# Designs tried in a protein design chat: VH-VL binders against Peptidoglycan editing factor PgeF (pgeF). Part 6

Target 1, 264 residues: Peptidoglycan editing factor PgeF (pgeF), of Synechocystis sp. (p74606)
Amino acid sequence: MTMGDDLWGWQNINGSPYLTCALLAPWPHAFFTRAFYPQLPEQLITYLDPQGKAFRVKQVHGDVTLTATEIGQTPLAPDSTHPPADGIISDAPHQGVWVASADCTPVLIGDLIGKRVAAIHAGWRGTKARIVPKTIDKFLALGSELKDLRVALGPAIAGEVYQVDPWVALEVGQSVQAVQKLATEEQQWDHLSTMVNPPVLPDAEPEKYRLDVRRINQLQLLELGFAQEQIAVAPHCTFQMEELFFSYRRTHTKEVQWSGIVSY

## First folded at step 1 (VH-VL)

Design i01 (framework fv_iscalimab)
Fold by ESMFold2-Fast, scan of step 1:
Structure i01 (fold): chain C 264 residues (1-264), chain A 124 residues (1-124), chain B 112 residues (1-112)
Amino acid sequence: as target 1 above (264 residues)
Amino acid sequence: QVQLVESGGGVVQPGRSLRLSCAASGFTFSDYGMHWVRQAPGKGLEWVAVISYDGSNKYHADSVKGRFTISRDNSKITLYLQMNSLRTEDTAVYYCARDLGYSSGWYEDYFDYWGQGTLVTVSS
Amino acid sequence: DIVMTQSPLSLTVTPGEPASISCRSSQSLLYSNGYNYLDWYLQKPGQSPQVLISLGSNRASGVPDRFSGSGSGTDFTLKISRVEAEDVGVYYCMQALQTPYTFGPGTKVDIR
């Protein structure tokens, strides 16, 4: 996509590249590349806001988003210094919220008027569970309005290479309300595979499909009433761009890159 | 409630093939990655192979690469290890093990449940 | 490949006394998320291995509190505060940071 490509820009710190999105220009933010490994959010935030405090969670591929205050109030995951969740919303200035990824979609959100920001880890399970819409509901409960929100879906495994079993493609697709309301699974498959920029693509291997998780998240946002100009989808594939990104599907290793955004 | 039961072991001559099975019960099999680990008589544990929850990603130890193939059938709730070109050095008890990290998060790999093992003896 | 070593390779303990087992990795097992990808397994005689400790220090469900794991990076320790007869077996550390997964050679714990 021409428009989507124009929104995304490479930046550089001491020869190490990182990605930014024009829709998030009001907030210090970055989708960091593998070049910053093994730096953690507590170190990476100094590139964005020297006075910022980093917040992160124990990612469990669920649908829970916590505010920075709630992180301090939530029981820690076993043998962890962080509570279990997959999204974080800021509730004060100078809070950096961070998510790790290596194929799952990092989603960064900013509120132009309310000043709060969020980071969400959206893999296929979190996407099926509608973590992004649930996080938007939480923004609204905190006083944000949809028209003021800007959402960037960062580098993730692309639909063209993300081979999945049929049940994964169907269940993730059914998280889109327009799909779920269709009377038969045959109609659901048809819709998912023939719509504009279809989130389900054919696979050469029999009884397999390819799934575009970022596209499903975009469809969920559009259903909530977001305008197209409020949403940016990165064209970058973590699996295919191996010099820039770690990919669990490619290497089956635990190395991740971090994405974060800081409130003001 | 979680149970893993290996089968298919036995005595086999060098150069032959054997297929091991691991029948799972008590959990949603398709949500978990699975491993094969072996132990030669009187020796330590040696990791053999891993397969992702959906079967789309596999990795094999160098000692068995090209000879052994891990696979799974989620509809039959069964893990397999196809062993070709068997050698006397492959004599071991073979365990299947469930990997929590493939379900709850890619960065939490540990083997929370193991099967009882099945003995493979490759004798000349 | 990451190489795992253990010390001692065998240990005989008087019942009720403590035991300590060391595990070393050829590379740091501390990952960017703050966890050490080092697990401890126990294999009792005639039984399958069972998990004792995950992620360096997390005691697995059902494991008595006399077992504890500590360490970070390349040096790890498993401690048993008061060894009991049922603790006899071979203890293995394993790195789960990257494929191929690798086990230590094992430490055999016996009672006097």
Scores: ipSAE 0.013, ipTM 0.507, lowest interface PAE 7.9, mean pLDDT 89

Design i02 (framework fv_iscalimab)
Fold by ESMFold2-Fast, scan of step 1:
Structure i02 (fold): chain C 264 residues (1-264), chain A 124 residues (1-124), chain B 112 residues (1-112)
Amino acid sequence: as target 1 above (264 residues)
Amino acid sequence: QVQLVESGGGVVQPGRSLRLSCAASGFTFSDYGMHWVRQAPGKGLEWVAVISYDGSNKYHADSVKGRFTISRDNSKITLYLQMNSLRTEDTAVYYCARVEYGDYLGYYYGMDVWGQGTLVTVSS
Amino acid sequence: DIVMTQSPLSLTVTPGEPASISCRSSQSLLYSNGYNYLDWYLQKPGQSPQVLISLGSNRASGVPDRFSGSGSGTDFTLKISRVEAEDVGVYYCMQALQTPYTFGPGTKVDIR
C-alpha cells in the first residue's frame, strides 16, 4: 500500500519540528514546518550546512528548472530579487537549493554518484506541465543516471481534501502517458478513478473531484523508469495538519514553509 | 500598477451583436481566472460569465447562455465577451474582474481587481 | 439556482455608530472543507465594486478591521463597528459555491 511511511522521520531544532526522509540521508536536507516562519533559506541553510550557500527562485507555477549557475545568469522576475522558475539543480558542492510551499508538493532529489541535488515546486499546474520529468531530463543532460537518483515528495495537500473542477483533474491526469494514450476521455476518467491508489477521487458535490497531485508526480516518475524503491511519498497533509504546516487552501494567507537540500 | 480596462461598449439596436474587450496590465494575465459582471442602470450586480486561466473552462449565467460567449487570448493579454442577439434587458455597465489563480481555480471567489466598466445600451 | 437575500435594503447610520447587514442563501454555502463560499463587496457611488470579505470572514487586503464577516450555512452578517463617511455605498453579498454565481439585491448604506 503506501511505501514510504517508515522512511519519514521527525527531527527537532530548539523545540521546532522538521521532517526528513531516509532516502535522502546522504544529503543535508529538511522539509521545514511552519514553526520556522519567518526564517528564509539564507538562515535555514545554517541548520543543514554552515558553509552552504542558499539558492532560491521566484516561483511562478511553471515548468522551468535552473542550475545554481543559471540563476545568476537569468533576468530577475518583475518586482523580485530572483529569476522566475520552479526548480533548482545544484552544480557545485555546498549549494543549498530551496522551494517554498503551502499545499503544492516540494520535491527533493539527490544523485548518489554525481552528488548534485534539486528542489522543485510542483503544484497542479507544474505537475500538468511535467516539471518533475523535465528536471529529471536536465539531471541526465548534466551526466546523472536514472538509477542513481533518489526522490522525495514532501508534505502537500492530500488528495482526499483537494477539491478541483473536472477539467483540472482531467488535464493533470492526462500528463501521465498511460492516461493520455487512452482513446476517450471516458476511458481516461475510468482509469484515473479505478487504478490502484487512484489519483482522482469522487467528491460529494456534483461536478467536482478530488485530486492527488503527489500520486500524479509519482506516476510520472514510474513512467520514466524509476524503481518504487527510489521514490518516497510523504503521508503528511498540509491542509489537515494545521499545527505543523501552512496551507493556502485552508487560510488563504501567503505564509509558506521551506524545503531544501544541500549538495556535497 | 494592476489594472483592467474594458472597451467596446456603445449603443446598439435589439438583435445586433457587440464584442467587449478587457485589457489587463501590471500582472501575469495567464495566471488568473476572469469574470464578467454587469449592472443595469440603477440596479444591482448580476454575474454574467467566468473563464479559467487557460480558457479551457467557461460558465455563463442562464439569462445569457447561448447568446454570450466569454473567451480570452493570453498572448494578447485580453479578455472578451461576444454578445449576440442583444435584448433591451442586456442594457448595463459591464465590468471585468480577476479571480486569484492556483488553488482557487475551481471556486472563482474573491474578485480582487475590477475594471472601470463599459456601458452597453440596447435600444431601438 | 441559489437565491441570495439581504436585509435591510436601505440603512442610514449616524457617523461613528455601528451598522449590521444580513445576507441569507436559499441553500447552505458551507462546504466539506469547512469554508462558507460567501463574499461581500462594496460599491461606492460612481465607482467599481471592491472586495471586502471572502469565504465568509476573511478580510481582503487593505480593508480596515472595523469590517467583519460572520455566519455559517445560510445566514451571514457583515458588521461595521463604527461607520465612517467613506463607507457610504451599496453592499452586496455573493455566493461562490456553485454556478450560476448569484449576488444579493444590495444594501444601500448612507450617513446622516
Scores: ipSAE 0.006, ipTM 0.449, lowest interface PAE 9.7, mean pLDDT 89

Design i03 (framework fv_iscalimab)
Fold by ESMFold2-Fast, scan of step 1:
Structure i03 (fold): chain C 264 residues (1-264), chain A 124 residues (1-124), chain B 112 residues (1-112)
Amino acid sequence: as target 1 above (264 residues)
Amino acid sequence: QVQLVESGGGVVQPGRSLRLSCAASGFTFSTYGMHWVRQAPGKGLEWVAVISYEGSDKYHADSVKGRFTISRDNSKITLYLQMNSLRTEDTAVYYCARETYYYGSGSYDHFDYWGQGTLVTVSS
Amino acid sequence: DIVMTQSPLSLTVTPGEPASISCRSSQSLLHSNGYTYLDWYLQKPGQSPQVLISLGSYRASGVPDRFSGSGSGTDFTLKISRVEAEDVGVYYCMQGLETPWTFGPGTKVDIR
């Protein structure tokens, strides 16, 4: 599969860098870097749409996606000013939807015809639970057509450095239908490690693996019938690009960067 | 094969200093957070300190704050614990341990590999 | 700090018989992401600690299926379905939910 390097471009605001994706050009959007910390979505949206209203959730590493309207109707999470969810879909113009990350994959989606947008927080647990496919199902239920959707998988911890225990790699891998249908775990491991651009990479340490969570999400989208050209995968690693991104694996601190997209 | 080998332990008098080393092999040391955990003779495990992969974030147990300093040298693939103002109650086997995986709003998950330990005896 | 306690503190079992060890935390170890940050470690005589169970119930690589972890919130259990001679040692629970990391006092498992 194509890497999509030519789809990703650096922009800046007052000397601070942020990333954009050409597939999402119709919508104001950004994958912001650590340079914008500690600004929150309510402040960051002014860089994208001065008339926009920001929507965010209390991320719980689950599989729930709420519309902007549903956010106002859902009870708040304990000790939070926001309801629990890991994805947001717009349902009116000038709504900015936002997710925080520090290694987990931020996924931004736009509908070319319906003009609705989404932001999803997809760590390994959310990926295992198929939050991205479930969000696509919600787009379709709202009237979107698959052919009109464009998906960008943003900066996240790269497979080359994301060492995990076998059970994590296998359970996340089993979220892919082609893997799940295989009769034995041995066949599942073989498929995950030998396919084109394998999501499970070898590790020098015995009984450890490296997991490409973005690749698993890309495989889930391809299984839904997306064309490769509808999906962009960022080549940027949050762990390795320390000047640009926070990474929990690297520092074990709570600083995050935000990614968002605004409907029109 | 992952290995962690501690060294630098020994008998030392109260009030003196000692530096422990932990030599790592068989994995990419520079991508892991590392910990020191100690065990006094006949007692349980007590966490001592942690250092992030790049070395900028350090946390120490209250019992050793101001006296002990964790550090690392990624080019030498070695973890250190500088122990100053040693007390008799610091007598223990000191283990280095590797922390493992992260998954989002992560806290550390577990210590997947431990060294063999090095004995520090603080006695006059 | 989160305080960890274990019961019993010592246990003598006949080989082939089951063993059960309890662990209690002073506050819930269940994170909002749905995972329980409770680990179990075994320290065999004269050896370093080794991980047995992570995140409440996930067996570490190479650990026999006779070991199982269960529990939620503040109460956790490690079970050994059939204790073997190689299982002799001290078992520790540990919380990784917040700093500082804290261990239980340990449960010593002996044979005969």
Scores: ipSAE 0.012, ipTM 0.482, lowest interface PAE 8.8, mean pLDDT 88

Design i04 (framework fv_iscalimab)
Fold by ESMFold2-Fast, scan of step 1:
Structure i04 (fold): chain C 264 residues (1-264), chain A 122 residues (1-122), chain B 112 residues (1-112)
Amino acid sequence: as target 1 above (264 residues)
Amino acid sequence: QVQLVESGGGVVQPGRSLRLSCAASGFTFSTYGMHWVRQAPGKGLEWVAVISYEGSDKYHADSVKGRFTISRDNSKITLYLQMNSLRTEDTAVYYCARLDYGGNSEWYFDLWGQGTLVTVSS
Amino acid sequence: DIVMTQSPLSLTVTPGEPASISCRSSQSLLHSNGYTYLDWYLQKPGQSPQVLISLGSYRASGVPDRFSGSGSGTDFTLKISRVEAEDVGVYYCMQGLETPWTFGPGTKVDIR
């Protein structure tokens, strides 16, 4: 069961809309819309925390999350000014952590007691590789407790429109422990398509499926022991909400929107 | 049944303007992304521009950026290409093409018009 | 921009014999979503282009089984198992991975 759009609110800066989540109210944060393009995290952080320093990575659709300190210690990606990773965790106050998206799920996390925050870029590949659970493990290793974490899964391509090949749906679905423990692929397909709020939907086109990547990430969090009330899933679809979001599936351009959260 | 028909081509002098139209029929025009692709006489295909289904996203090839503008009128079921500051290098058959959005993973130009010839010469 | 190249640029085939066309991209056409954004189009003399293959290997609706696409990354092949007279035309590969969308120079297929 996802917490709907009653947790999500539109805000405005100089006429440009951005999205916030009530679960992340303790932290300056935003899921920025296309209206802020071409501003980068270094400019966008001034809207959230004038004292904040922005941290970002070269996103490679993998499963690596770096702390802000580790970013300075990690070799740069080829032809980039940033190290390769798909998640960032703060390790000091006034650090803004940022991820770009145009269909992939931006995940923002805050620790109510430990005060650290994270941003994760979770497309289908990162979701299959369990980047969100691996980032939670890193929170725990740094001293966070699961009960203190709040997670928001932001605007992304919706399951209702995200057509994929069967192997993509199955491999991403198998990242969920309850699915991987089933004896046959037939049982795995049945579970993914008939469970409450199924992450795999039938498609009108033969040999195709529709995949809800945010739902898979939510299931991974629930399996780690998160309470439903600790997780917010945005109802917004980047593909369908053309006026508000870039979508690679829609345009095949490299334009992105940014999502970020700042530690205190 | 399902068809795209281009019009508006002709002979025009360098520096002048021309507006191409592409009339769609047999499908729900407003749910598809639309493209312009051109082909100079005896040469290969060159992508020119794309417009998203609601018209919020528009992109143009560098060779025409600032001179050409793609637009659409979903109420008239018509795609347009406004061509300003025409050059002899713009001489080509101009095709409109439909991109099957639909959430479809096959994503290709599944429907093409018959083309309209634009000749830019003195 | 992603540059597309094809070889051969011209090919003359005896009817009933197979034909093979190569396409190479200047960078990988594999997107982070797992799909390879390479398409093949045929333009018959005096006609508009028509799609044959999408996403590297998926045959478009209505396209005969004698056409097949293969390859990954930067190297792709279109094969015609038995060339027929109606297959005469120019074959183009195209990348749809990123805007601007770019076509190969085309391979002209003629019959002896």
Scores: ipSAE 0.032, ipTM 0.582, lowest interface PAE 6.2, mean pLDDT 89

Design i05 (framework fv_iscalimab)
Fold by ESMFold2-Fast, scan of step 1:
Structure i05 (fold): chain C 264 residues (1-264), chain A 124 residues (1-124), chain B 112 residues (1-112)
Amino acid sequence: as target 1 above (264 residues)
Amino acid sequence: QVQLVESGGGVVQPGRSLRLSCAASGFTFSSYAMHWVRQAPGKGLEWVAVISYDGSYKYHADSVKGRFTISRDNSKITLYLQMNSLRTEDTAVYYCARSYDSSGYYWGDAFDIWGQGTLVTVSS
Amino acid sequence: DIVMTQSPLSLTVTPGEPASISCRSSQSLLHSNGYNYLDWYLQKPGQSPQVLISLGSDRASGVPDRFSGSGSGTDFTLKISRVEAEDVGVYYCMQALQSPFTFGPGTKVDIR
């Protein structure tokens, strides 16, 4: 176990495990495992808040976050049932906000004072586009204060196994302002690969790198002024923990697990 | 203005190699999975290979596995198909096509844009 | 591998009359997210294929209302309410649920 592992706890319902984070203890929440497939948010919310209403979006790997009210107000494309977005913020009590993942990072956020919660789907494209900082900006616009926010980055594909092309690693890395400000790409690569807990790791295959998307999201939050104590990063890898999580990289199938958090 | 243009086809003898290219324009190439689909003269469509938007996932049909390799260069906005150990049954028009991840999966959407095709003839 | 079949394989239609093409998959294409990963394509003589319908029933941009897709799971239908001269070509269904992607054998539609 490393520092921060004690924030994450396994829970069980009817023999099926799910993960919780101590930083989010004030809110009913879960990072559900594959054991709950094929249950959808409308069913899963009953484990967290029997009176809760579930909100979800059509995930498109972009940078848009909608409030629960905005989801209801967004015009749908023909034959669509959910508006396109990759994040949801609650704006009333008993609203459960949900994101699906199978390697992309599920991010759950709660506001200790303002009581609002959020769920974000942060794959590499959304991370490059800074969906998490944009969602934090939306919290602040709604009246939240940074010091009251608690963020959990859940089970996702770990940097140790996420092989990517150089341009992906560099472009995602450049989403971090400290990296973007460096004068040369050579300096950017050096910083991303040698900093504490580097988000870019070497790969045995030439012309390839390994990318830690959760670490990039953590760096973006730290740049916004979050204290380390406000951020929890799960040590769990969806690719390596086959018994617990679906992983698109491992199987190339469309099964997902859901993560959600409920306002009160 | 969205366009895919294949090139590199021609006449080759069995056992030789060809590399096909597909140049994209008018859209964000790095947001799309890319496919190769072929069609033998007078026959139906046969899917050949896919590569994810970031190149991290590749799949090749069993008929070409071990001989063909799909790749992409997102900085050059180009898709490739390296064809080795060519056989007469590989004779076909080769199309490239794109698919977008509108459902949260990189190849969940239809092949909405196709190239014009490039003819590969493998003959003695 | 998912095997795709189509019937009929050939169809001759009088102009203005309806046409119907069936597509069957060897396993369900219905995902738990509610989508059927079945697409329809048209290849006109001498042209590249073009998308008509995606996700079972979603008409592609620019495709006339006379084209409609229906079905779920393993059985799908493409209907043309009134066949016009420009609709001549070969129609293919394709499953996009998993790799390898697989096409049906095609249905050739001619006009009388």
Scores: ipSAE 0.000, ipTM 0.479, lowest interface PAE 11.6, mean pLDDT 89

Design i06 (framework fv_iscalimab)
Fold by ESMFold2-Fast, scan of step 1:
Order: structure tokens, then sequence, then C-alpha cells
Structure i06 (fold): chain C 264 residues (1-264), chain A 122 residues (1-122), chain B 112 residues (1-112)
């Protein structure tokens, strides 16, 4: 999968780089870099749509996706400003939906015909819980068709450096239907480690594995019936590209970068 | 009902080792980061170590780094603190505590165990 | 490492009177998400610590309204509007912005 490099392009605002994806060209969108810290979505949206309203959630590594309307209707906990969720779908024009990341995969989605957009925060927990398929189901319930959707999996920690315990790799792998249907864990491990572009790689350290969370999300989308041409996977690693991205695995600090997309 | 029960404390001579355990119940242990915090007799609280819910992240305070190792066994629903090369300054009640954030490390502790006393004396 | 300090280190309060405890951090605890990663814990005599307030001002479940946390950046205050006998103990602030997590030295609250 070398095609991903051709879909991704660097843009610049006053010396600060941000990333865009050709599949999402119809929508104002960006995967912002650490250069924009500490700007929040309410400020960042002005670079994409000066009339846009920014929507964000309190990310809890779960599987809940809310529409912009549902965000406004959700009761808040004391002193909270945003409801707990890990995905947002627009339901009106000029709505920017945003997710923060520092290793977890930001997923941006656009609907060419239905005009709605979504942003999803997909770490390994959310991926195990199938937040991306659940968000696609919500698109379909709102009237979207699979053939009209375009999905970009943005900068995240790469499988080649994401060391995990065996149970994490296995449980995330089991979120893929082809894996889950296998009779034994031995067969599941074999499939995850020997398939084309395997999402689970051996690690030099005994009793450890490396996990490609973006690849698992891509497999989930393909199983839903998406064509390869509807999905873009960024080649960028947040852990390895220190000058461009914050990475929780690298520094264990709370700084994040934001990714967003605006409906029209 | 969330419960955390520490064990493994006792009296030991300097230079020896102890392993503390913290048995959890009443919640999905594998979903929460866990901490060790200690308190020397008559003194304040001192944070010792943290381990993420999956064990992928560990951090130890400088005072114990290289001597203590935090670990967990999610299948046994138990948190551990391996304490090597013990010093008289390590004498304290050791508490385990649950991080509030399910599936992430937020750094504040909503449930604490009752503590286990470790006395290092010659 | 972030250093936490508290003042006063000890205070004695007549029941029904207010109490105020200050906490200072050596650097800002305000995150870009708008939250201050400063928590307050209470340790009653002979008991384990318990969370009182998180994220600067969020009261923990079961904590009465007479307790309030305020402040931002490097200066924080815990206030008890009317101290009751059950409030006796040692109060600790703690920063949770970054590892290593660090506690203040504690403030001992006694009743007259």
Amino acid sequence: as target 1 above (264 residues)
Amino acid sequence: QVQLVESGGGVVQPGRSLRLSCAASGFTFSSYAMHWVRQAPGKGLEWVAVISYDGSYKYHADSVKGRFTISRDNSKITLYLQMNSLRTEDTAVYYCARDFGEWELLGYFDYWGQGTLVTVSS
Amino acid sequence: DIVMTQSPLSLTVTPGEPASISCRSSQSLLHSNGYNYLDWYLQKPGQSPQVLISLGSDRASGVPDRFSGSGSGTDFTLKISRVEAEDVGVYYCMQALQSPFTFGPGTKVDIR
C-alpha cells in the first residue's frame, strides 16, 4: 500500500504545516500538526470556514458517536463543557467536527451526496469496540449510502513502533469479522500475523507484539463493503515524526493536535 | 462495590526485597490504570508509580526508580509492586489506587485500598 | 518535576466557621483543553485518602456543596464554607498534569 502517499499533501499557513487528503477535497478539512498548538477547534475552524461552528466532545476512548444536534441536547456533568463521546457527525451546513489525537487515529469522513461529515477518535480501545463501523451505521441510518462515503485515516502511531501486550493485539484483531469467525485463538493469531499487510507484527521483545491500529480500521471498513479507492490511510507516524506531531507514547504529556472537517 | 485490598507488607532488613499485591474487585480491572502511593509514618503522601490499564505505560518516581517495578496481571485481577534493595527511607504504608479514567490515564484516584505497612529496619 | 506547596500547614477551626487552604504549583497546571489538572484529597484520621475535588473545581461523588475548589494556573484554593467535625483530617493537593504526579505537603485541619 504505496498509493496512500499520493493522496496526502502538505499545506502551510504562515510557516505552520498541516496535512490534507485528496479524497476529502470537496470539504474544508485538515489534519493539523503540533505547530498549531495551543489553538482549539473554535480558532482552527476560521482557517477552514469563517462562517463555521466548531463541535467537539470529551473523548473517553469509547464507541459513541453523536450528531451536532445530539451534542447540544446532551446533559453535561458538573463543570463540563462537552459531552462524552469519540465521534461526531454533522447534521447541518457549516458545522466543523473535530477530534484530538496524539497517537490514536483521527478518522475524517465525508458524504458526497448527503453532504454530512464526521470526525472520529479511534485508538485501540475504540477500534476494538468498532466505533468506525458504528459511525458508518449511523451515516446509513441518516440516509447516506456506502458508495458516497470517503474515509481518511490520519496520522497515528504506526504499527512498526506500537508495542503492545498479546491480549491487546488479539482483542483488537478479534474486532475484524474474518478473525472473529475463526474457531480457535491459535487460528486467529495465524491469520492476523500472516495475512497481506498483517496488522500484528512480531516484536524483538519476547511476549510482545506490534499492532497496526489503522490497518485494523481499514479492514473493518473493507468488510462493510467499502472499495479501496474510498479509503485513504496516512503513511505518517506520530511517534516517529517528532517535529510534526505530539505522541503520548513518546512523551506521556497531554498536548494534542486537532483534525477537523466542515460540512457545506 | 469497588474494593482494593493490599497485601505483602511486613518487617524486612535493609537490602532485601518484598512484593506487594493489590487485589481488585467490583469493577473491570483491565480497563483502569493503577497507582501506588506511599505514606511514611507521620508524613505526607508520596506518589510511587503508575501502570496503564494494558501495561504499555509505566512510570516510577525517581526515589524508587531502578529498585521498584510496578506490574499487573489482568487475568488474576491483581496489581503488583516489586520492591528491591529496600532502604529505611522506604518505610511507609503503601496504598494502591485506581485512576478515574476508564481506558486512559487521567491522573486522579477515585478509589484507594486500606494500605499495607512496610517497615525496613535493621 | 512540578513542586506543590500548601499554606497553612495546620489550622484549627471552630465548628461552623469557614476554612481556606491554598495550593501553589511551580508551573501552570492549565491545559489547552481548559482544565486545571489539580486535585484535592482528604485523609481522615486512621483512614485511606479519598478524592474530594478533581480538575480544579469538580466535586467528587458524595462531596457536599460546602466544599469548593477554585483557582487557575499556579494558584488554587480549597474552601469549606462551614467546617463540621467530620471534616477533620489532612488535605492534600496534587498535580496530575504530568508524571511524576506530585502531592503538596498537606494541611492538617483540627476542630477546637
Scores: ipSAE 0.012, ipTM 0.466, lowest interface PAE 8.8, mean pLDDT 89

Design i07 (framework fv_iscalimab)
Fold by ESMFold2-Fast, scan of step 1:
Structure i07 (fold): chain C 264 residues (1-264), chain A 123 residues (1-123), chain B 112 residues (1-112)
Amino acid sequence: as target 1 above (264 residues)
Amino acid sequence: QVQLVESGGGVVQPGRSLRLSCAASGFTFRSYGMHWVRQAPGKGLEWVAVISYDGRNKYHADSVKGRFTISRDNSKITLYLQMNSLRTEDTAVYYCARAPYSSGWYDEYFQHWGQGTLVTVSS
Amino acid sequence: DIVMTQSPLSLTVTPGEPASISCRSSQSLLHSNGKNYLDWYLQKPGQSPQVLISLGSNRASGVPDRFSGSGSGTDFTLKISRVEAEDVGVYYCMQATQWPYTFGPGTKVDIR
């Protein structure tokens, strides 16, 4: 990571660090670090908006995004007090939308004009299923315009360390339309491995690859017509930055950090 | 290009108040915590205060706590230091400073400094 | 508060000769993340301070290779392999491990 990146900034609350993104400056937001464990969104929102109400879902690594209103209308996940989904869009002021991560990409979105916000949990399964594009479609259906959206892809496991099976890398890569349109798998592998900032990297272990899930999500957004200036990608790796972030790949434990954004 | 420009310094009598400003440019001000550092004439550097990006968190060194208040106006892209109950030992050049973003529990170092503004507290 | 000490407090160097400045902290600056939150700054006469070295040993952008930082925990060293006329000024170490951030008293480097 470069120390001259002007999009991402560290902040502090009572000695505990959290990350913010310049593109989301209009909205109270945070990518919280492990220092805030075991605080839940209902407590964390008080740091962002004392009047705010926190919304969260039972994350299932799928492609469903619910509005805050739809959360109340959706059947609960088995043995849970929350409905199954991996994204939330606000539909009133003072709603904080939250996602948990420990390697999967937390995506926070704000609408400069429509004032709605979203939080998305984008692991490899959700990315393959195009949860981020589907959430953008939902913004548009609610009246947002693409040009008004700002997207931040937060701390996640970096491509350099995310070892996956070939079928995972290929199927996630195929979620990018430019890749899907190529005639052969051999052409798809070549494209994913040789393009600028390739999302698929070689691995020392035979029949394994390394996958940059954030890069795939960035490519999906660019294909929707986002300008590069509307998208911020965090340089932070949850696996490598052990002091700041929990990582399931590193420890196989269930501790998570939360990322959230509040509407106005 | 990142620039920080301090203003508001001058000669004031003990017990009076003064407000310093730091105008920022060349970066997204709303995303950075900001610091004040001072230096008495012919003496070393002393860290004074910090404020979070959103203004919600502040810390003041014990030497100024209760008398000085750091604040910011993100819409005006300006950092402030309100100095009350000034003492002769507060005489110093006051610098605003900004750390880089991307790592650590705390700001790692002061990458950018303003030119400073002189505050002289004398009768 | 973490107390920072520097030695020597004053140093006169012949141009082209090396210089070494020590900085000590009252508590370890080695954080659990493996980083030493110790920085070195140079203040030239009549100018604002400028960063030279961050996190113990990382040279700041635009800083010549003749400057190097080393050390860990409570004992740190700034070395200049060959002092040039433009290196004259006061050198400060600073800990950024906890608030309040604290500076050393400074080392004045002059040239003969």
Scores: ipSAE 0.000, ipTM 0.392, lowest interface PAE 18.4, mean pLDDT 88

